# Ledger of designs, part 2: VHH binders against Transcription initiation factor IIB (tfb)

Target 1, 335 residues: Transcription initiation factor IIB (tfb), of Methanocaldococcus jannaschii (q58192)
Amino acid sequence: SVDYNEPIIIKENGEIKVVKIGELIDKIIENSENIRREGILEIAKCKGIEVIAFNSNYKFKFMPVSEVSRHPVSEMFEIVVEGNKKVRVTRSHSVFTIRDNEVVPIRVDELKVGDILVLAKELPNIEEDIEIDKKFSKILGYIIAEGYYDDKKIVLSYDYNEKEFINETIDYFKSLNSDITIYSKDLNIQIEVKNKKIINLLKKLRVKNKRIPSIIFKSPYEIKKSFIDGIFNGKDAKVFVSKELAEDVIFLLLQIKENATINKKSINDIEVYEVRRITNIYTNRKLEKLINSDFIFLKIKEINKVEPTSGYAYDLTVPNAENFVAGFGGFVLHN

## First folded at step 1 (VHH)

Design C09 (framework vhh_5c3l_4)
Fold by ESMFold2-Fast, scan of step 1:
Structure C09 (fold): chain B 335 residues (1-335), chain A 121 residues (1-121)
Amino acid sequence: as target 1 above (335 residues)
Amino acid sequence: QVQLQESGGGLVQPGGSLRLSCAASGFTFSTYAMSWVRQAPGKGLEVVSDISSSGGSTTYADSVKGRFTISRDNAKNTLYLQMNSLKPEDTAVYYCATEDYWGSGSYYDYRGPGTQVTVSS
């Protein structure tokens, strides 16, 4: 079982988003009219929700969840692997490792520093026809990462060094008959855009939540790539104040076959997360099927005993897969 | 025990071509996946291309896709990289490599000494 705050990417009624597993499962249980109790376990049937799991070919896909469960817990273990990806799990939960060139489950209480764990190298890239073009997707990413909007305007700030992106932004909004005001101050250029239709679109996408909208997780590769370029402002690394946005970004990177390292920092007593893109992921194994797998293999750096976020630990059942992807960085977990 | 020896680097003009070779010995080459990795001046390691043990699967970095081709000859224990339409940004030391797992900061368990590729007029 995993901690309340562990991120999981789900598909529900055609929408894709990243949620906290504990929030998802608590809502399902609270809304269930038939809760089954087995010892300390509270179990509820789940319908219409899919999570990512691997199949017999070691490839990830969305698979339906049949049941969710929670149980009281007093301790958790935080497993930190290379690249500082992390997940909080109970001692009896199983993750996956490599033994004799095979991917096999291993219990958390059997793990030690230096052991190798299986994580997601890439996730399914769902592609639907959408109304968002590449230019807007890049700007949307930048708005979510750095900008803001209200009922009257969108505000974006750029360094003078970003002349091409500044011009792309201006040209895009001019093409939409927007009212644009440009301010120059020191080494920065501030762009204010007044366009009621675009502001209403940002409201519909719930951009003020500072999370990646479902439409982006379902967009074509080029749209996702442009969005990520906007988030990172053309750079390889980005500091996030929001852990939830950093989690969203990592799942989106995995969909476009990129990966990331995470570095937790403290800036003015505020915890922030630096996500650094890795565009060239390499896996090399004797067994050829693992070369074409969606897996990456990372060593455990730390195993720390931690307090659970809530009074419960959480799990879900994926029929025929017996696994799912969750955690900050996409861990493969046994169920 | 394990030895990897690269060759075929040199100075070439933009738009030119080079073919790199890597001779492997000391291990059962045909059972290992192989990669070409490069390091440009002042930059970190970049994985350029990898190939499965049988040669049935290949991958390429976006920066070289369509221009470079990786191949292998398991009977000769040799890995190749055909580089076409070379650009100044391809200037780097190129390494032949294999590894048991991917890990941050320690991507390779076996790597050759490298061969220098310089793309300049």
Scores: ipSAE 0.000, ipTM 0.213, lowest interface PAE 13.8, mean pLDDT 83

Design C10 (framework vhh_5c3l_4)
Fold by ESMFold2-Fast, scan of step 1:
Structure C10 (fold): chain B 335 residues (1-335), chain A 121 residues (1-121)
Amino acid sequence: as target 1 above (335 residues)
Amino acid sequence: QVQLQESGGGLVQPGGSLRLSCAASGFTFSDYAMSWVRQAPGKGLEVVSDISTSGSYTTYADSVKGRFTISRDNAKNTLYLQMNSLKPEDTAVYYCAKDLGVTYYEEFDYRGPGTQVTVSS
């Protein structure tokens, strides 16, 4: 079982999004007419939700969830691997490791620093034919990373030395006949855009401030890449104030066969997350069947006992796989 | 002791081809997956390609996929990298590496002294 705050990417009613597992499961249980109890477990049937799991060929796919569960918990363990990817799990839960050249489950209470864990190297790249072009996708990345929108306007914030991105933003919105106001104070530039057609499009696409919208997770590779370029301003690293956005970004990178390291930092007593992109990632496994897998193998750096976020631990049942992907960095968990 | 020795680098014009070789000794070559790793001026190491023990499975960095081909001859304890349609961006020192690592971040157990590839007009 995992902690309330662990991110999981789901597919529901054709939409793809990253959610907190505890939030998802609490809602399902609270809205269930038939909750089954097994000891301390509360179990509810789940319909219409898919999560990522690996099949017998070690490839990830969206697979349906049959049941969700939660149970009270007094202790949790945070496992931190290379690249500072982390997941909080109960001691009785199993993750995956390599033993005798095979991918096998191992209980958290049997793990030691230096052990190898299985994580996602790449996730399914869902590519639907969408009406969003590369320029809009890049600008949407800027809005998500550096701005916000409401019913009246889109606001983007830049440092003066980001002249190229400032000009690109102005040129794009000017080409769409937008009302643009630029504010400058010291070395900070704020661009306000009023364009009802664009705002209505963002609403139609269900774009939320500081979250990656479903349409991007379902877009062609070039649209995803352009969006990521917007998020990162063409750089390899970016600092996020929003943990949820950082989590969204990591799952999106995995869909385009990129990976990332995570550094948690404190700036003016605010926790921030630096995500550094790693392109061309792969593993040097001598076991031939694993070299073409969707897996990356990372060493455990730390195992820390931590307090559960909600007082509960959470789990999913994927009947055709007996596993699922969750956690900050995409851990493979046994179910 | 484990020894790896690269050869075949040189100066080539954009669009040209080179074939790198790596002679291995001091271990049972056929028991280990092998890699080609490069380091461009002022940049970190980039793993270019991997090959399984038998040669049946290969991987390539996106930057070289479709242009480079890794292969091995276990009878001769030799690893090869065929590089086609070379670009200025391919300019680097190329290293042969024995794989004891199981992760992207693991340092290779051994790598050779390297062979320089320069792609320029």
Scores: ipSAE 0.006, ipTM 0.235, lowest interface PAE 9.9, mean pLDDT 85

Design C11 (framework vhh_5c3l_4)
Fold by ESMFold2-Fast, scan of step 1:
Parts: C-alpha cells; structure tokens; sequence
Structure C11 (fold): chain B 335 residues (1-335), chain A 119 residues (1-119)
C-alpha cells in the first residue's frame, strides 16, 4: 500500500491526468454503495478508471482497475532511488526488483540501500488528433510553468534577463490583438495578457493553473515535445516548479521517452522541485540489454521512516497484471 | 525620432495631489501601450501604471491602486497621471515610457520629472 500523496496517472472518461492516489480512492470508497470489509481493509469496486501496468513482455499499457482499498496505518517508508525519484509505501507492500535476470516482487521490509528497483523508462504515448499547434503548445507550457490564468487575464513571470522569452510572449499575444501590461519589481518581470478569446480556449481545454491538461497527455509527439520545451523555457535543462507540476512533468517526459532527475529545493523559504532533463538515462545498462522492457533499473539511495499523510494506506487491483505505476518518478508497484 | 517629454512634477505635502503630463512625438501614439515608471533614490525602476493604445485597458501597481489614475488623449498625443493622496513613499523621478516590443521596455523614455512628497 502507498501513501495518500503518491501521484498516479489515470485514464477516466477519455481524459488522462495525474492525481493523488489517496484522493482518488477516498472518493471512490466514500461514494460507493458496496463497501466490503476484510479485517482492517475497506474495499470498493472500481469502474471506468484505467492505470498503467505491465503484463507479459514487460511493456506498459493502460489497464482497468477492478477494486480499490484502504486501511489504517501508523507508519510509512519513503524509498529514494537514483535521480531522487521517491515513493512512500508500507512495510508489507511489494515493489519490483531483479533476481536471476527476472523482474520479481520484493517486500519493502526486505529492501536494503543499494538494491535495484524497477521504474518506468517509457509510458504509453497516447496520440489523438487535436486542434492545438506547436506554437500554442509551447506558449501553454510557459503559462503552466511560469504563469497563471483566471477569468480576466493570463499572468506570466520572467527574470529581468529573459528578454528573448519576454519578446516571444509579447509578439505571440500581440499577433492575437491582446491587451498587454508589464510590471517590474527588482529583478522580476510580470506580463499580464487580457484576451477573452484565449481565456475561453483555456477553459474549453480544461486547463488548470500549474497542472498539465489532459489534452497534452493525449497529444501527438510533436505537440508534447513543444509543450515540454515551453515548460523548460526552450533552452533550459532544468525548471523549478511545485511538487504536483513536477509529478505531471515526469509522467509527460516518460511518454516521449525522456527522463529527468528531481531535487527538492527551498527558494525564499518556499518548497520547490528542480526537474532536470537528462540526455543519458543512468541505469543498469547490462540489465536493460538483457531484458527487452519499458523499464529502467535504479539503485536505492535511502529508506526513511516517515509519517503517513492521511492515516491510511492505499492500494488498487489491476486484474491479470497484479502491478501498477505510481509514485514520484513512476515506480512499478505490486498490488 | 521618438521624443517623450514629462512635466507637472514638484514638491507637495503628504495627502496632496499632482497631475503629470507627457507629450509624445515621432510615432503613431495611439498604436502603443504607454507607461508611467518611477525611480526612487537608490532603487530600481518601478512601473506604476500602464494604458493600452485605445485607452480601453489600464493597470496599476498595488502601491498606487485607488490613488493614481492613468489616462491619454490620442488627439493631442499626450499621456497623463493623476496622483491623489500622495505619500512620502511616492517620492521619485517619474518617467513616461513607450512599450517597444523589439527593444528595451524602458526605451524610449523621457528625461523624467521629479516628484517630492515631504512636509
């Protein structure tokens, strides 16, 4: 079982999004008319939700969830692997490791620092025909990473020295007959864009502040790539974002066969996450060559006892797979 | 050549009012967003207010909101800043600036007009 705050990418009613597993499961259980109790477990049937799992040839695909469960818990363990990817799990939960060149489950209480865990290298790249072009996609990425929008305006924040991005943003919105206002304070630049047509488009596409919208997770490769370029300011290898956006970004990178490292940082006493794109995936290349899979194999750096977020631990059942992908960086977990 | 000339600054007591003017020439005034920016001694430039080319959209820094009003007269190529309820913190050189998408935000700007709020 995993902690409330663990991110999971799901497909529901044709939408693809990253959610907190505890939020998802609590909602299903509390709205269920058929809750089954087995000892300390509360179990509910699940319909219409798919998660990423592997079956047979070690390839990932979306697979339906049949049941969800939760149980009270007083302690949790945070496993941190190379690249600072991390997941919080109960002592009795199983993750996947390598034994005799085979991917096998192993209980968290049997793990040691230096052991190898299985994580996602590549996730399914869903590509639907969508109405968004590459230029809009890049600007949307920038809005998500560096800005926000509401009913009246789009707000974008820049460092004073980012003249090229300031000009690119102004030129784009100027070409759309937008009203543009610029504020400066110290070394921070803020651009406000007022364009009701664009704001209505963002609403139609169900764009939320600081979250990657479903339409991007379902877009063609080129649109995803342009969006990521916007998130990373085109030329930057790294970006500083909230935890939830960092989680979204990692799952999107995995869909386009890219990867990143994660570092928790404090900037002006605010917790942020540095997501750094990597050009070469550091992994056990010997194991990757022996196993034709969508997996990477990363060593455990730390195992830390931590407080549970909600007082519950959470699990879900994927029939015929007995596994699912969750956690900050895409861990393969046994159900 | 683009020219911007501010006027209307001076010494006022706290709670007083001033009206700044900026005469613009050398460009199609109505096609550009215009700003009032200020610089207090030893501090950087702060944009206090912006107005769209048509005058249909305005914005204000939180520090001046409710006290300052930006306006323009496109027939006269003139930008205005009505400053009410002035505070000592409003003491600065005030510049009229044109937003230029292909160059620096604060260029072109005028030579500035000094506003001093003191008793």
Amino acid sequence: as target 1 above (335 residues)
Amino acid sequence: QVQLQESGGGLVQPGGSLRLSCAASGFTFSNYWMSWVRQAPGKGLEVVSDISGSGGSTTYADSVKGRFTISRDNAKNTLYLQMNSLKPEDTAVYYCARHEYSSSWFDPRGPGTQVTVSS
Scores: ipSAE 0.000, ipTM 0.111, lowest interface PAE 19.8, mean pLDDT 82

Design C12 (framework vhh_5c3l_4)
Fold by ESMFold2-Fast, scan of step 1:
Structure C12 (fold): chain B 335 residues (1-335), chain A 122 residues (1-122)
Amino acid sequence: as target 1 above (335 residues)
Amino acid sequence: QVQLQESGGGLVQPGGSLRLSCAASGFTFSSYAMSWVRQAPGKGLEVVSDISYSGDSTTYADSVKGRFTISRDNAKNTLYLQMNSLKPEDTAVYYCAKGTLYDEWSGYLDYRGPGTQVTVSS
């Protein structure tokens, strides 16, 4: 079972989004008319929700969840692997390792620093026929990572050295007959855009919550890639974002066969996450060649005892898979 | 060369009003967005209000919204800021600033006037 705050990517009512597993499961249980009890487990039926799980060919796909469960816990462990990807799990929960050229479950209480864990290398790239302007997608990424909007305007800030992206942004909004005001502020260039149609679109996409909109997770590869380019400020190798946006970004990167490392930082006494976009972080090239899979194999750096967030641990039942992907960085977990 | 010259500042009682003017020359005034920017003692620059090149679009900082009104006269190359219900917190040097519609960022210069002092005191 995993902690309340562990991120999981789900598909529900045609939308793809990253949610906290505990928030998802608590809502399902609290709104269920029939809760089944098995010992300390509270179990509820789940309908209309899909999560990512691997099949017999070691390939990830969205698979339906049949049941969700939670149980009281007093103890939790945070497992940190290479790239500082991390997941909080109970002692008795199983993650996956490699043994005799086969992916097998291993209990958390059997793990030690230096052991190899299985994480997602690439996730299903869902591509629906969605008409999104590639330039808008990039600008949307930048708005989410660095921007602001209210009922009257969109505000974007740039370093004066980002000439190409500044021009691209200006040209795009000019092409939409927007009212644009530009000014310099201590070597930063600020662009203010007034366009009610675009602001209404941002509201509809709920961009103020600073999360990746569902439509991006379902878009064609080129739209996803442009969006990510916007998140990373054109061509920057790293970005500083909230924990929730960092989680979203990792799952989106995995859909386009990219990866990143994560580092928790404090800037002006505010916790932020540095996401570094890195494509070649695979430490075990030989293991990747031995198994043709959607998996990456990373070593455990730390195992720390931590406090449970909600007093509960959470789990999902995926029929015929007995696994699911969750955690900050996309861990493969046994169910 | 671009020139911006503010006027209309001075000492005023809380609750009073002032109207600032900015005379612009050296560029096609009607083609550029304009802003009023202020700097209070010991603080950084704050954008108070801006106006599009046509005058159709305006914005205001939350601190002045409902009290200040920005306007422009493109025929006279003049920018205005009507300041009503002035508060001690509005005490600052007020600058007229030229915005841009296009990127020339290599060598970009944010043109602002020498400023006019506004002091709100009882």
Scores: ipSAE 0.000, ipTM 0.084, lowest interface PAE 24.9, mean pLDDT 82

Design C13 (framework vhh_5c3l_4)
Fold by ESMFold2-Fast, scan of step 1:
Structure C13 (fold): chain B 335 residues (1-335), chain A 122 residues (1-122)
Amino acid sequence: as target 1 above (335 residues)
Amino acid sequence: QVQLQESGGGLVQPGGSLRLSCAASGFTFSDYAMSWVRQAPGKGLEVVSDISGSGGSTTYADSVKGRFTISRDNAKNTLYLQMNSLKPEDTAVYYCAKGEVEYSGDYTFDYRGPGTQVTVSS
């Protein structure tokens, strides 16, 4: 079982989004008329939700969840692997490792620093026929990472030396017949854009939450890639964002066959996450029997005993898979 | 102390060639997979090629396959990248990177050199 705060990417009613597993499961259980109790487990049927899992060919796909469960827990373990990807799990839960060139489950309480764990290298890239402007997608990414809007204007801030992206942004909004005001302060360029149609679109997408909208997770590859370029300020290899946005970004990168390393930083006494983009990832050639898999193999750096966030641990049942993807960085977890 | 030092970058015409070198010290070179990683302007890190500790296995990114060749000289603690038929798209800072596991374990690099600039322009 996993901690309340572990991120999981789900598909529900045609929407794709990243949620906290504990929040998802608590809502299902509290809204259920029939909770089944097995020992300390509270179990509820789940309908209409899909999560990512692999089948016998080592490829990921969205698969339906049949049941969710939670149980009281007093201790949890945080496993940190290369790239500082992390997941919090109970000692009796199994993750996946590699032995004799085969992917096999291993219990958390049997793990040691230096062991290899299986994580997602790439996730299903859902591409619906969504007509969205590539330039808007890039600017939307930048608004989510660095900008804001209100009823009257969109405000974007740039370093003075980012002339290329500044000009790209100005040209785009001019092409939409927008009212644009540019001003400079403290070696920073601020662009104010007045365009009621775009502001209404941002409101509809709930951009103030600073999370990746569902339409982006469902967009064609080029739209996803353009959005990511916006998150990374067009030319930067790294970005500093909230934990929740960092989680969103990792899952989106995995959909376009990219990845990132994560590093927790403190800026002005605020905890932020540095996400460093990797545009081409590779797998371990010693595991050549898995060359066509969706897996990457990363070494454990730390195993830390931690306290559970909610007093409960959480789990999902995915029929016929016996696994699912969750955690900060996309860990493959055994049912 | 682990040290990685790249050399051999420069300005080259499209269709030209360059050979990059990386001098390694402070660890048992032959025990570790090594990689060449690049970062183009406006792009994230891209793993170009990797090579096992023994040199018996290599991989290449699709973008460079057939044009680039990775090799190593374990007696000299040196990693090489032969780059042929260079394209403007190959313009980037190229980094030598040490992995923590054999073969392709360099995804989250333990150590990386300061880099060498390659510019492909007329």
Scores: ipSAE 0.000, ipTM 0.137, lowest interface PAE 19.1, mean pLDDT 82

Design G01 (framework vhh_gefurulimab)
Fold by ESMFold2-Fast, scan of step 1:
Structure G01 (fold): chain B 335 residues (1-335), chain A 119 residues (1-119)
Amino acid sequence: as target 1 above (335 residues)
Amino acid sequence: EVQLVESGGGLVKPGGSLRLSCAASGRTFSDYAAAWFRQAPGKEREFVSAIYSGGSTTYADSVKGRFTISRDNAKNSLYLQMNSLRAEDTAVYYCAADYGSDWYEYDYWGQGTLVTVSS
């Protein structure tokens, strides 16, 4: 079982989004008319929700969840691997490791620092026909990461030295016959855009939530790539004040076959997360069966005892796979 | 049989430059990843930069824009050009090569070369 706050990417009613597993499961259980109890477990049937799991060929795909469960818990363990990816799990939960060139489950209470865990190298890239073009996708990413809007305007702030992005932004909105005001403030250049159609589109996509919209998770590779370029403003690293947005970004990167490291910092008593895009310099060598897998293998750096977020631990059943992907960085977990 | 030998370390003033070299014997760099790491006393070993078989490169944030990794496949050598050096760059620098013999770690490491940035 996993902690309340662990991120999981789901597909529900055709929408793809990242949610907290505890929030999802609590809602299902509280709305269920028939809760089955097995000892300390509360179990409810689940319909219409898919999660990412690997199949017999070690490839990830969305697979249906048949039931969800929760149980009271007094202790939790945070496992931190290379790149500072992390997941919080109970001592009896199983993650995946490698033994004799096979991917096998191992209980959390059997793990030690230096052990190898299985994480997602890449996730299913869902590609649907959408009307969002590359230019809008890039600007949308930047708005979500750095901008804001209200009923009258969109405001974007750039470093003076980001001339290429400034010009791309100006050209894009000018091509849409927008009213644009540009001014300098401190060491930044600010662009204010008045365009009712774009503002209404941002409202429709719920951009004020500062999360990646479902349409982006379902977009073609080029649209996802352009969106990520907007989020990162052409750089390899980005500091996020929102943990949830950082989690969204990690899952999106995995869909376009990119990986990242995470660095958590505290600035003025505010936790921030630096996500850095990397080329994987460590490969799955010598593992012939796993060369074409969707897996990356990372060493455990820390195992820390932590307090549960909600007083409950959570699990779900994927009947044809008996595994699922969750956690900050995409851990493969047994169910 | 494979050996990596670093050179080029030394004492340099803040703002100065150094070029580190890593000579490989026994195998070439051309089809493999190679990297520079560093370790300051009392600190964890830190990734600095890597170069891949196709020539693409990556850098740690702390050195991006100041350091440049390159290699000369004909001379079987890896280089790290370090510009605008800071006191924080003081460390033992290690060359590493990934020839695929250990799937968890870089396969071969040099002995390290000390870089001291001080007045």
Scores: ipSAE 0.000, ipTM 0.114, lowest interface PAE 18.6, mean pLDDT 83

Design G02 (framework vhh_gefurulimab)
Fold by ESMFold2-Fast, scan of step 1:
Structure G02 (fold): chain B 335 residues (1-335), chain A 121 residues (1-121)
Amino acid sequence: as target 1 above (335 residues)
Amino acid sequence: EVQLVESGGGLVKPGGSLRLSCAASGFTFSDYAAAWFRQAPGKEREFVSAISWSGGTTYADSVKGRFTISRDNAKNSLYLQMNSLRAEDTAVYYCAAEYDFWSGYYEYDYWGQGTLVTVSS
């Protein structure tokens, strides 16, 4: 089972989003008219929700969830692998490893530092027949990462070293006949944009939540790529104050066949997450039969006993797959 | 006032066809994506088809090849051409609109009152 706060990417009623697994499952159980109890386990049927799981060809797909469950828990373990990707899971739960060139489940209590775990190298790149302006997508990413808006204006802040992106932003909004005011102070450039149509669009996309909108997870590769470029502000690394946004970003990177390292650090007594984008994925294992799989194989760096976030640990059932993807970095978990 | 008004529903025999219309007023329709949803007796509301501001379309698997969505921005109108109708298509059909991006099948800003389509006898 996994901890309350573990991120999972889901599809529900045509929407793709990243949620906390515990929040998702608690809502399903609390709203269920038929809860089944097996010992300490509370089980509810689930309908209309899909999660990512691998099929017999070692490829990830969205697959339906049939049941969700939770049970009281007193201890949790955090597994940290190369790149500082991490997941918190119970002692008796299984993750996946490689044994004799086969992907097999292994219990957490059988793991040791140096063991190899299976994680997502890439996730399904869902592309619906929709159109989004590539330049808008990049600017949207930057608004989510660095900007804000109210009923009257959009406010964006830039460093002087972002001259090219500053000019792209100005040109884009000018092409839409927007009112633009530019302020300069020291090495900071602030752009205020007045455009009711764009503000209404940002409101529609719920951008104030500072999460990646569903439409981006469903957009063509070029639109996702442009959005990510906006998030990273033309750089290879980005510091996030929001853990949830950092989690969103990692799942989106996996959809465009990129990866990331994560570094948790403290700046002025605030916990932040530095995500560093990887376009060159290193693996020291040459498994020819798995070379076309959607998997990456990473060594365990640490196994730490941690406090459970809630009074419960959580699980879900994906019929016929018996696995799902979750955790900060996309771990493959056995159900 | 923002309004979406559906028309064109009615009684039709299996195998027949109907064309639904949705008239938009009170907003710049050409800036909006639009969709058709339906709710059959005893069932939940379900997505039927959608069209983006630029004309890109998507369809539910149950209607692919039988239904065609289209729009006419000059007339602020949305259409659904329904061919090869089945008893299972019996439902109240709703027109919906959202501002110029696809956030999901069930998150539309504006909804019409619905028009009944009955496929029987």
Scores: ipSAE 0.000, ipTM 0.120, lowest interface PAE 21.4, mean pLDDT 84

Design G03 (framework vhh_gefurulimab)
Fold by ESMFold2-Fast, scan of step 1:
Structure G03 (fold): chain B 335 residues (1-335), chain A 120 residues (1-120)
Amino acid sequence: as target 1 above (335 residues)
Amino acid sequence: EVQLVESGGGLVKPGGSLRLSCAASGRTFSSYAAAWFRQAPGKEREFVSAITSGGSTTYADSVKGRFTISRDNAKNSLYLQMNSLRAEDTAVYYCAAGLEYTIDSEYDYWGQGTLVTVSS
């Protein structure tokens, strides 16, 4: 079972999004008229939700969830692997490791620092026939990462050294016949854009939530790539104040066959997350050649006892797979 | 590659107006971002205004509302219209151009400067 705040990417009613597993499961249970109880376990039927799981050939696919469950818990363990990817799980939960050249489950209470865990290297890249301008996709990434909008204007803030992206942004909005005002102060450039059509589109996409819109998770590779370029502002690393947006970004990177490291920092008592796109994959190349899969193999750096975020631990059942992907960095979990 | 030559500097009294011109030669100027910088006696060079290849403008807070930057690509020229001039606007004004927009002194090409004196 996993902690309330663990991120999971789901497909529901044709929409793809990253949610907190505890929030998802609590809503399903609270909305269920038929909750089955097995000891301390509360179980509800689930319909219309898919999660990512691996099949018998070690490839990831969206697969339907049949049941969700929760149970009271008093302790959790945070497992941190190479690249600082992390997941919070109960003592009795199983993750995947490799033994005798086979991918097998292992209980959390049997793990030790230095053990190898299985995580996602690549996730399914859903590509629907969605008509999005590549330049708009990049600018949308900028707006979500650095921007603000209201009924009258879009506001984008840049450091003066982001000259290429300032030029691209100005030229893009000029090409749309937008009303643009540019302010400079010290080392900061602020671009204010008035374009009612674009503002209405941002409202429709709910961009104020500062999350990756479903349409991006379903877009062609080139649109996803352009969006990521917008988020990262042409750089390999980006500091996120929102943990949820950082989680969204990790899952999107995995869909375009990219990987990243995570570095949690504290700035003025605020936790921030640096996501760095990696040029070299931290993985066991011998194991990759032996096991032709969508997996990456990473060593455990830390195992820490932590308090549960809520009074519960959470789980879900994927028939015929007995596994699912969750956690900050895409851990493969058994159940 | 461009060569830049400023003109239009001179003596003007406070409250007056002056128009600076920068003539570009060489390749077509229209592909470049361009800017005006100034250097007052005993001070370091400071940013005044910039214009992208697409025509979008930015201004230093000290000149905003008083100065207007513009370009005429057909004439390979950059302009700075200066209104409501103050004694503190006294400086040598430099025209700059580059393939990349910037508010710092990192432009590729620079003119020789034209002196603007606001006094008496």
Scores: ipSAE 0.000, ipTM 0.131, lowest interface PAE 21.6, mean pLDDT 84

